# Miniprotein binders against q9lnl0: the designs that were tried, part 4

Target 1, 290 residues: q9lnl0
Amino acid sequence: QLRHGFYEGTCPPAESIVGRVVFNHWDRNRTVTAALLRMQFHDCVVKGCDASLLIDPTTERPSEKSVGRNAGVRGFEIIDEAKKELELVCPKTVSCADIVTIATRDSIALAGGPKFKVRTGRRDGLRSNPSDVKLLGPTVSVATSIKAFKSIGFNVSTMVALIGGGHTVGVAHCSLFQDRIKDPKMDSKLRAKLKKSCRGPNDPSVFMDQNTPFRVDNEIYRQMIQQRAILRIDDNLIRDGSTRSIVSDFAYNNKLFKESFAEAMQKMGEIGVLTGDSGEIRTNCRAFNN

## First folded at step 26 (miniprotein)

Design w4
Fold by OpenDDE base, fold request of step 32:
Structure w4 (fold): chain B 290 residues (1-290), chain A 87 residues (1-87)
Amino acid sequence: as target 1 above (290 residues)
Amino acid sequence: SPEEVRQKIDRLIRALQEAMKTGDPTEIMYLLWEVSDLAFMLGDPEVMLLAYEIEEALFQFFRTGDPSKLEQIARLVEELIRKLQEE
């Protein structure tokens, strides 16, 4: 089973090594936090946190990574580097799933988000099947979202924390929010700005959090209240009666948000994990051992 | 309800057909999101995967402007419509 300090007896430097690698990348590129958040989410909500997303497709077998919805996931090189370092000092000991979990945690803290502990002891899965990929789009209704998150054990508050918290950093391509640009309810000044930004060719990107795009904080919820949400799903959160109060609470209380987000992240990282003798410890995060 | 789902599917099919006539890739994208979300709720991985494939092709088109992608998209959307009709 998962526990704090799982590697204390087998690989004492495990978390420090991952932390160092993450810091080095984050220091050079602040977008690492957004990348890792998305990576962990896309892995965990699809058949659990088993690093199935990390498997590269082969000519013989497709993988979750080959699915279009996962095409924008980044940060694999960070995981690879951490794994490489770990394999040098602790061969076949630390799972790729744990690396993702630890890395994401550390990246959140670096971005000014909450610091939280994670239990470790995850093992890597033996399956990466495109047919398992089930992810919602950016225009999903709150009701549908609630049902989806409930199916993986998340309540409404946790859902709001994860959706908003995940969007407090990172960018969205213009193609993802054309409906918002045309929405008369969006803040007129922001709408005008976005229209201008999206005039460029090649599907430009904008920050989802317009004020603190590199910090994990409650700012995105304040923007939701101000009708400045970029993605439809985020705007839906403030407009829907089932989530409006939660958004307001987070907008008003950053401490509450951070605590909720920390709890949500901890919970997410433990979805459908393999432990004990289940699965494997990959030596290469991009490929099954056999 | 099953009836409501069928009505939604039919609406989406009609909308996709119309979008194909106009050739508006943005409209197609947003319809695909509705389709994929519906498929998500219905637990239909085939429809989801196909929608994701079309989505990826659309994103590539948006990024590159390659008109050849439109032909691919058209074929895939037609396949999607057929699958939806079978629901």
Scores: ipSAE 0.634, ipTM 0.858, lowest interface PAE 0.9, mean pLDDT 95
Fold by OpenDDE base, last read:
Structure w4 (fold): chain B 290 residues (1-290), chain A 87 residues (1-87)
Amino acid sequence: as target 1 above (290 residues)
Amino acid sequence: SPEEVRQKIDRLIRALQEAMKTGDPTEIMYLLWEVSDLAFMLGDPEVMLLAYEIEEALFQFFRTGDPSKLEQIARLVEELIRKLQEE
């Protein structure tokens, strides 16, 4: 069973080690927060938080990484580094799933987001199958999104918190929002800026939060209200009656957003976890033990 | 409703066919997102995976400009259309 302080008796420095590694990477590259958020999300919503996303494909067996939707996920080196250090001091003790959970939490705090506790004791899964990958696109309707999040136990408020929380520090390739560049309802100044930015070759990226891209705050929601949402899904959140009030509340109350986001992250990190003797403790996060 | 789903599938098929004629990769991309989202709701991993594969090829094309990717995309889209017709 998951519990606070799971490693107090087996690996006391576990969380400190992860935190240090995360800090070192974040200090050099502030986009780490966005990377880890996306990593945890893509792992947890696909057959639970079991570190299945971390498995590299082999010539014999594909993995979740084989799916194109996961191609842009980053931060694996952070997890690897943390795991390497942990294996030196606490061999075969701390799961990769817990490392991801702890690392993401710490990264959020570093980015000015809420500080929250996480229960630990996750074990690593034994399955990483491309056919399990189910992720929605950037133009998904709010109704479809609500259904998707409901299927994994999240209500509408939690959904809005997670989407905005991730996007407030995230980046998007120009290819993801061509519809918005052509949308007359988008803020004209931002539209012009994006058109200019996206003229470059090789599908460049932009920050979804144009004001505070390195902080986990409610700024993304304020931009939604201002018709400055870049992804269609984000614009839909403020336009749809089912989510409009929530977006508004978050936009005007950063504290409320942070609290909601913290709760959402805690819940997300506990989706479909393995505990006890289930699964394994991987020594290499990129490969099953056997 | 099942009827609405079928209508949506048919619309997407027609749209994909038209997009293939025009050769607009951006249009194809956005249609693929709709297809994958629909497949998500229907619980069809085969269609989802195929859509993701095509999407990846499109992204590679956008990033590299390699025209050989267009041929791959065309072939895969045709396969996707066939799968959708079987729904």
Scores: ipSAE 0.603, ipTM 0.848, lowest interface PAE 0.9, mean pLDDT 95
Fold by OpenDDE base, look of step 27:
Structure w4 (fold): chain B 290 residues (1-290), chain A 87 residues (1-87)
Amino acid sequence: as target 1 above (290 residues)
Amino acid sequence: SPEEVRQKIDRLIRALQEAMKTGDPTEIMYLLWEVSDLAFMLGDPEVMLLAYEIEEALFQFFRTGDPSKLEQIARLVEELIRKLQEE
């Protein structure tokens, strides 16, 4: 069973070690927060938070990493480094799934987001199959999104908090929002800027939050209201009657957003977790113990 | 309804076929997203997987400009169309 302080008796320095590793990487690269958020999301919504996403494909069998939707996931080296240090101090004790959870939490706090506690005691899964991956694209309708999030236990408000919270940091490749560049309803100045930025070769990236791209705050919702949402799904949130009021509330109340985002993150991190004797504690986060 | 789903599938197939003729990778990608979303709603992981493979190839093309990726995409799209028609 998950609980606060799960490692107090078995690996007291567990969370501090992860935190230190995360800080070191974040200090050098502020995009770490976005990377870890996406990593945890892509792991948790696919057969639970069991670190299945971390498994590398082999010549013998593919993994969730083999799916194109996961191609841009980053931050594996952070998890690896934390795991390496943990294995030296507490061998075969801290799961990769918990490392991801702790690391993501810490990175959010470093980016000025809410500070929240996470329960630990997750175990690593024994399955990583491409066929399990079910992820929605950036142009998905709000109705479809609501249905998808409902299937994993999220209500509409939590969904909005999670989507916005994830997009208030990080980048999107130009290929993901070509429909927005052609949208006459998009802010004309931003549209022009994006057209210019996207003229470059090799599918350039832009910040989804144009004002505070390295801060976890409610600015992304303000951008939505201003017709400055870059991804279609974000623009859809402000236009759809079922989510418009929530977007507005978050846009004008950063405290409310942060609280909601913290709750959403805590809930997300506990989706379909393995505990007790289920699964395993991997010694290498990229491979099953076999 | 099942009929509505079939109509949507047929529309997507026609659109994909047309997009392949024009060779517009962007259009292909957006159509693939629609297919993936449909597959998600229908619970069809095989279709989703194939769509994701095509998407990956498209992203590679966008990043590298390698024309050989377009040929790969064409083959994969044909396979996708076949799968969609069988359902």
Scores: ipSAE 0.266, ipTM 0.695, lowest interface PAE 1.8, mean pLDDT 92
Fold by OpenDDE base, fold request of step 32:
Structure w4 (fold): chain B 290 residues (1-290), chain A 87 residues (1-87)
Amino acid sequence: as target 1 above (290 residues)
Amino acid sequence: SPEEVRQKIDRLIRALQEAMKTGDPTEIMYLLWEVSDLAFMLGDPEVMLLAYEIEEALFQFFRTGDPSKLEQIARLVEELIRKLQEE
């Protein structure tokens, strides 16, 4: 079972090592927070937080990483570096799943987000199958989203915290929000700006949070209220009666958002975890031991 | 309801067929999202995976402008339509 301080007796420096690696990468590249958030989400909502997303495909065996929806996931090198250092001091002890969880937590804090504790003791899964990948698109309705999140144990408030919170950092390619550029209800100034930015070749990207793209805060919700949401799903959150009040609360209360986001992240990190003797401790996060 | 689902599927099929005639890759992409979301709700991983594959090809086209990707997309969309018709 998961517990705080799981590695205190087996690998005391575990969390500090991960934290150091994350900091070093974050210091050089502030987009690390967005990368790790997406990585953990894409892993956890697909057959639980078991690091299945980290497995590289082989000629003989495809993996979750082979799926197009996961093509843009980044940050694997961070996990690899942490794992490499951990294997030197604590061989076959710290799971890749725990590294992802700890790394994401630390990255959020570095980006000005809430500081929160995570329970550890996750084990790595033995399956990474493309057919398991079930992810919703950027134009999904709120109703469908609610159903999906409920199926994994999340209430509406937690859903809003995760969706918005995850989009408070990072970018979106122009191809993901062409409907918004054509939306007459979108802020006219932003719409014009996006039209200009998206004229460039090679499917340019823009910040989802136009004001604080490198900080985890409630700014994304204020932008939703202002009709400045980039992705349709984010705009839908403020338009739908079931989520509108929650968006408003987060928009006007950053403390509330941060607390809610912290709770949401903790819950997300514990979806479908393997513990005890289940699964394995991978020595290489990109490959099963056998 | 099953009837409502069937109606939605039929609408999406018609829309995809029309989008294929016009050749608008953006329209195809948005329809694919609807299809994949529907497939998600129905628990059909085959349709989801195919939609994801087509989406990836579309993204590659947007990034590279390679016309050969359009041919690939067309073939895959036709396959998707066939699968949806069998639902």
Scores: ipSAE 0.578, ipTM 0.837, lowest interface PAE 1.0, mean pLDDT 95
Fold by ESMFold2, look of step 26:
Structure w4 (fold): chain B 290 residues (1-290), chain A 87 residues (1-87)
Amino acid sequence: as target 1 above (290 residues)
Amino acid sequence: SPEEVRQKIDRLIRALQEAMKTGDPTEIMYLLWEVSDLAFMLGDPEVMLLAYEIEEALFQFFRTGDPSKLEQIARLVEELIRKLQEE
């Protein structure tokens, strides 16, 4: 029930409206790509790509946003702006789940990543429960990560594309990688730089990709090979025999990485989707319909 | 396997108890990530949500230095240990 161009008949400007909103935000703030990548991942791997993450908690009803692991997710105002414009042009037509999918795709292209098509026709979920939030942490073993990704239909190559591709942009706070700056195998110049950066108060942050932090490209994999990965999970990918060769393949072939990342993002955007008569088309992405 | 899982839980309980004696919030955070990842694989949302709550309190402590967060963290870690013992 997902198809390319789902809105061509019912809301012809849908994808262009989302694209313009995303471009305007990205042009002012290049961190938009990292924000939308995290938003889509946190939405899709928790009970499917149904925009349940977007629901605001109320005093009576907590939501997925109430969970601390989601406290750092941002960019919801970009989705709101796109939805507001779409409701003026095509009332009750374009789902919030599709807006997230299209917005993330467009932000990747803006950041120099692959240009790829996405299928549309997602509907919005009717629940957002804190107990459904299940996300692995930054020190997870490769073996555990492989099992988790397999349980949602992803092989090891797709996993490596998503983990590294999701970390080629964005930041990590110093509290997330203290084990790395104590690791004598980490590149000594970067380790010294991180020790200085992390001296500051209030848990400072650093870019996960030290060379091209605003571009979606294969540089994160080159950093892994050079012993310069920031997070333990990323360093594990080059150290573990089950993932080492895939990291190398991506590090030495940017085209292969971009093609693999595009395929991985397409597959992730279709996890557990609601289509047809399931779910709803939310009029406000932050709240269920009446 | 069930016995491997029980052994890991017992090791995490002992490590959390030892980390509480030293009072090192970084050590507690790293153990917490092991706990939450284990709870993820076991499908235990109660343990996961408690681990996420402690994690957020730790981040707030790292960002602000607020000493009241340390007392909150200690109480929540004791609750986490009790939940892990019930496994």
Scores: ipSAE 0.789, ipTM 0.914, lowest interface PAE 0.9, mean pLDDT 94

Design w4
Fold by ESMFold2, fold request of step 32:
Structure w4 (fold): chain B 290 residues (1-290), chain A 87 residues (1-87)
Amino acid sequence: as target 1 above (290 residues)
Amino acid sequence: SPEEVRQKIDRLIRALQEAMKTGDPTEIMYLLWEVSDLAFMLGDPEVMLLAYEIEEALFQFFRTGDPSKLEQIARLVEELIRKLQEE
């Protein structure tokens, strides 16, 4: 069963060790928050938060990492570093799934986002199968997105918090938003700026949040209101009648956004978890135990 | 709904075939996103995974300009069209 303070008796320094490792990486590279947000999302929404995404493929066995939609997920070395230190202090105790959960929570706080508690006690999965990877693309309709999020237990408000909150930090390559550059409803000054930025070689990238790209805050929703969303997914949220008012609520109430985002992240971190005697505690997050 | 799905599949096949003639990688990528979202809703992992593979090859092409990626993409799109025709 998940509980707060699961490791208080078995590995008292667990959360502080993860926090220090995350802080050290974040201090050198503010993009850590975006990396960990994406990692947790791709792990949790695909058959639950069991760290199946972390498994490296072998010559005999592909893994979720073998799927192209996961090719851009990064930050696995942060999880490895935390795991290495935890194995020295508390062998075979702290799961990789819990490390991902704690690390993401801490990276959000470092980026100025909400501070929230997470329950721990997750165990690591015993399967990482490419055919389990099911992720929607950046141009999906709101109606389809609502159905997809509902199928994993999320209502519309939770969906809007996760989509916008997950994009308040991070970048998008120009190839991902060419439709936005051609959209006459997009803010004309930003369109012109993006056209210039995207002329560079090798598929340049831009920040998805043009004002506060390294902070987890409600600015992305204010950008949506101003017709300055970079991704089609984000622009869809302000244009569709089923999500428009929620976007507005978040844009005009940062406290409401932060509380909603924290709640959404707590819910996401508990999808399909393995507990008790299920799964394992991996000694190496990239490989199943033998 | 089944009729709407079949009509969408037929439209996507025709659009993919036309995009292959023009050779516009961006147009192909947007069609792949429609295909993968449809496959997600239909629960078709084979089509979905193939669309993801083509998407990644397109991203690699956009980043490197490597013309060998275009030949790889063409082969995979032809396979995708065959799988969609079997729907």
Scores: ipSAE 0.755, ipTM 0.900, lowest interface PAE 1.1, mean pLDDT 93
Fold by OpenDDE base, look of step 26:
Structure w4 (fold): chain B 290 residues (1-290), chain A 87 residues (1-87)
Amino acid sequence: as target 1 above (290 residues)
Amino acid sequence: SPEEVRQKIDRLIRALQEAMKTGDPTEIMYLLWEVSDLAFMLGDPEVMLLAYEIEEALFQFFRTGDPSKLEQIARLVEELIRKLQEE
């Protein structure tokens, strides 16, 4: 029973508080958008948008955060700060799951992406189990990706919007795209640049979107067409017949991309949500109430 | 098909064994992604988790250069191979 304005009667300043916190962090560090996008995705596609990803592991029990695939997820401090502010004004009212959803939406808008509404009323889950984590790697085939996204109710267009949209901001470690550096089909100039950048120690990172790495726009799809995709999955999208036309459409029409991305984000944020009396409202996003 | 899956698993096992001989951590990483993706499709969380653990160790190695991580990786990969052989 998610709805727009869920907190209008219980916590009127809920979204404004989250927005303020997000803005303050984004203003200081524009990588916030990429961080929150990844956070929401890694939470939502694993047993739904229930903030299970936010639970810290303890000596007694591990959590989803204990899994290596989630090791690079960032932005927890943003959620914590928002939660702290909310608990002062509206104690035990706004879920961590909703904070993640609102924060991610706001960060996208700040990064020049589409502005879209989100329904709220999510509750926090009571389970965070490493064995539930099922995430695909960066070299996954399009066919496998399509099957995975279909299993959670996403069509091919939505998949392309989410994958590309998520990669229009943020970075990738060099270890994730060694296959691309060795790919003769990759743009030669970019390949050379990446080889140079990746010579450094400590597994350096590069922008996935080489032109507008802090803006949510269709530039990533243009780069795909130009054989300048960093991750193999992104390159596969333009090469595979089932997704090529979609990539081309997004590359050519930023408005179409933004609309599609907005819809995709809204849909993603509603995967397997808990509502009503299910789950709980955590007072600390990093720990279950009990 | 089940037979095709088994063939793929066998290929991955052989590839992992070979990669362990060469000691190329990047090759191991990419094979792990294939293994984890396969495990994802098959719904095998144990194999996935083990692959993720190995991946994390590899990332630590890439970031720190600590050779002790390679020993850890070797042990974990051997365990992974054993699990895959049981599939």
Scores: ipSAE 0.502, ipTM 0.801, lowest interface PAE 1.2, mean pLDDT 94
Fold by OpenDDE base, last read:
Structure w4 (fold): chain B 290 residues (1-290), chain A 87 residues (1-87)
Amino acid sequence: as target 1 above (290 residues)
Amino acid sequence: SPEEVRQKIDRLIRALQEAMKTGDPTEIMYLLWEVSDLAFMLGDPEVMLLAYEIEEALFQFFRTGDPSKLEQIARLVEELIRKLQEE
């Protein structure tokens, strides 16, 4: 079973080692938080938090990483470094899945987000199949999104917390929001700015949160209310009656958002986990042991 | 309902065909998102994977401007249309 302090008896320095590695990378590159959030999400919502996303494809076997929808996921080197250090002091003890969970938690805190505890004891999965990858696009309707999140045990509030919370940091390529640039309902000043930014070649990127792009806070929801959401899904959240009140609550109460986001992250990290003797403890997060 | 799904599929097919005529990669991308979302809800991994493949090719085109990617995209979209017609 998952529990707090799972490694207290087997690898006491486990969480501190991960935390140190994360800090070192974050200190050099603040985009680490966004990277790890996306990594954990893309892993957890696809057949559970089993580190299946970390498996590199081979000529013989494709992996989840082979799927185009997972293109752009970053932070693998952080996980690798943490795993390397852990294997030196606690060989074959800490799972890659737990490293991802701990690392993401720590990166959120570094970015000014809520501090929360995570239960550990995850095991690494034995399957990474492209056909398992199911992710929604940036223009998905709220109704469809609600159904999707419900299927994995998330209620509407948790959904709003995760979608918005995940977008309070990080960037989006211009190709993802061409519809918004043409939307007359979008804030005119922002629309003009984005049009200018997106004129460049090679599909430039912009911050989804225009005000605090490196901080995990409720600012993204405030921007939604101001018609300054960049991605269509984010704009849909404030326009849809099923989610509007939640967006408003988060926009006006950062404490509420942070608490909700913390709970959502904890819940997400426990989706479809393997425990006990299930799965394996990988020695290399990019490859199965056998 | 099955009938509503069929109608949506038919609409998307027509839209894709039209987008292919205009050659607007952005329009194709947005249609692919609708297709993939629909496939997500229907639990059709083949359609999803194909849509993702086309999406990747589109992103590569947006980043590189390589015209050869457009040819690849065209072929893949045609395949997607065929699959949708079989639903």
Scores: ipSAE 0.627, ipTM 0.855, lowest interface PAE 0.9, mean pLDDT 95
Fold by ESMFold2, last read:
Structure w4 (fold): chain B 290 residues (1-290), chain A 87 residues (1-87)
Amino acid sequence: as target 1 above (290 residues)
Amino acid sequence: SPEEVRQKIDRLIRALQEAMKTGDPTEIMYLLWEVSDLAFMLGDPEVMLLAYEIEEALFQFFRTGDPSKLEQIARLVEELIRKLQEE
């Protein structure tokens, strides 16, 4: 029941409204792309792309937001603003799950990444349980990561596209990569720079892509080849024989990376979706309908 | 294999106990990542969520320097060790 142009008859301006809201936020703050990429990934790999992550906890009920691994997810106000406008034009028509999908797609294009179509028709989930949150950490082995991605239907090439593509535009706090600054195989000039940056107070952050931190492009894979990856998982991708050639292919062919990343994002956006009569169309993305 | 998993759990328990004696928050963080990734693969949400809770408390300590977080972390790590021993 997902299809291109799902809202063409019921809310013709749906995608353009989301696009304008995303553009306005992105124009003021280029970190929006990183925020929306993380939001969609954390929503989709945890029981499907049903906007369960958007549900606020109440005094009686925790939600996925209550889990520490989701503490750094941001950008919910962008989804809220889009939903508010859509409810004025097309009441109870456009799902929060579709807003997240469209917003992320548009933010990628704004950051110089691929332009691609997404299918729409997702409905919003009726559950947001902390115990459903299952996410791997920054030092996970490639073998473990391959198994985890396979369990949600992704092959190794899709995994490498998502991990690297997801890290071409974000930051990491110093506490996440202390093993890297002790690694003599890391590029010595970058390692020295990071040691200096990490002496600052309050767990400073650095860009994961040291060259093009606000563009969705293949530069993160070039950084991996040069021993300049910030996170252990990213360095593992160039060191492990099962992923090294894919990293190289993306590093030396930006078109291949962009096509692979677009396909990977399309597939991720369709994990476990609710369609037809399943779920609901929330009127407030932060709360279940009554 | 089940024996390899048990050996890894026993190693992590010993490493956590040792890290608690030295009081090194960075070492505890890296052990927690091994624990949470193992719990992910075993399908153990209680161990995994407890590891996430300790991880967040460590991030709060790193970002604020609040020494009360160290006492919270110690209590939670002791609970984590007990849960791992029950595996």
Scores: ipSAE 0.793, ipTM 0.916, lowest interface PAE 0.9, mean pLDDT 94

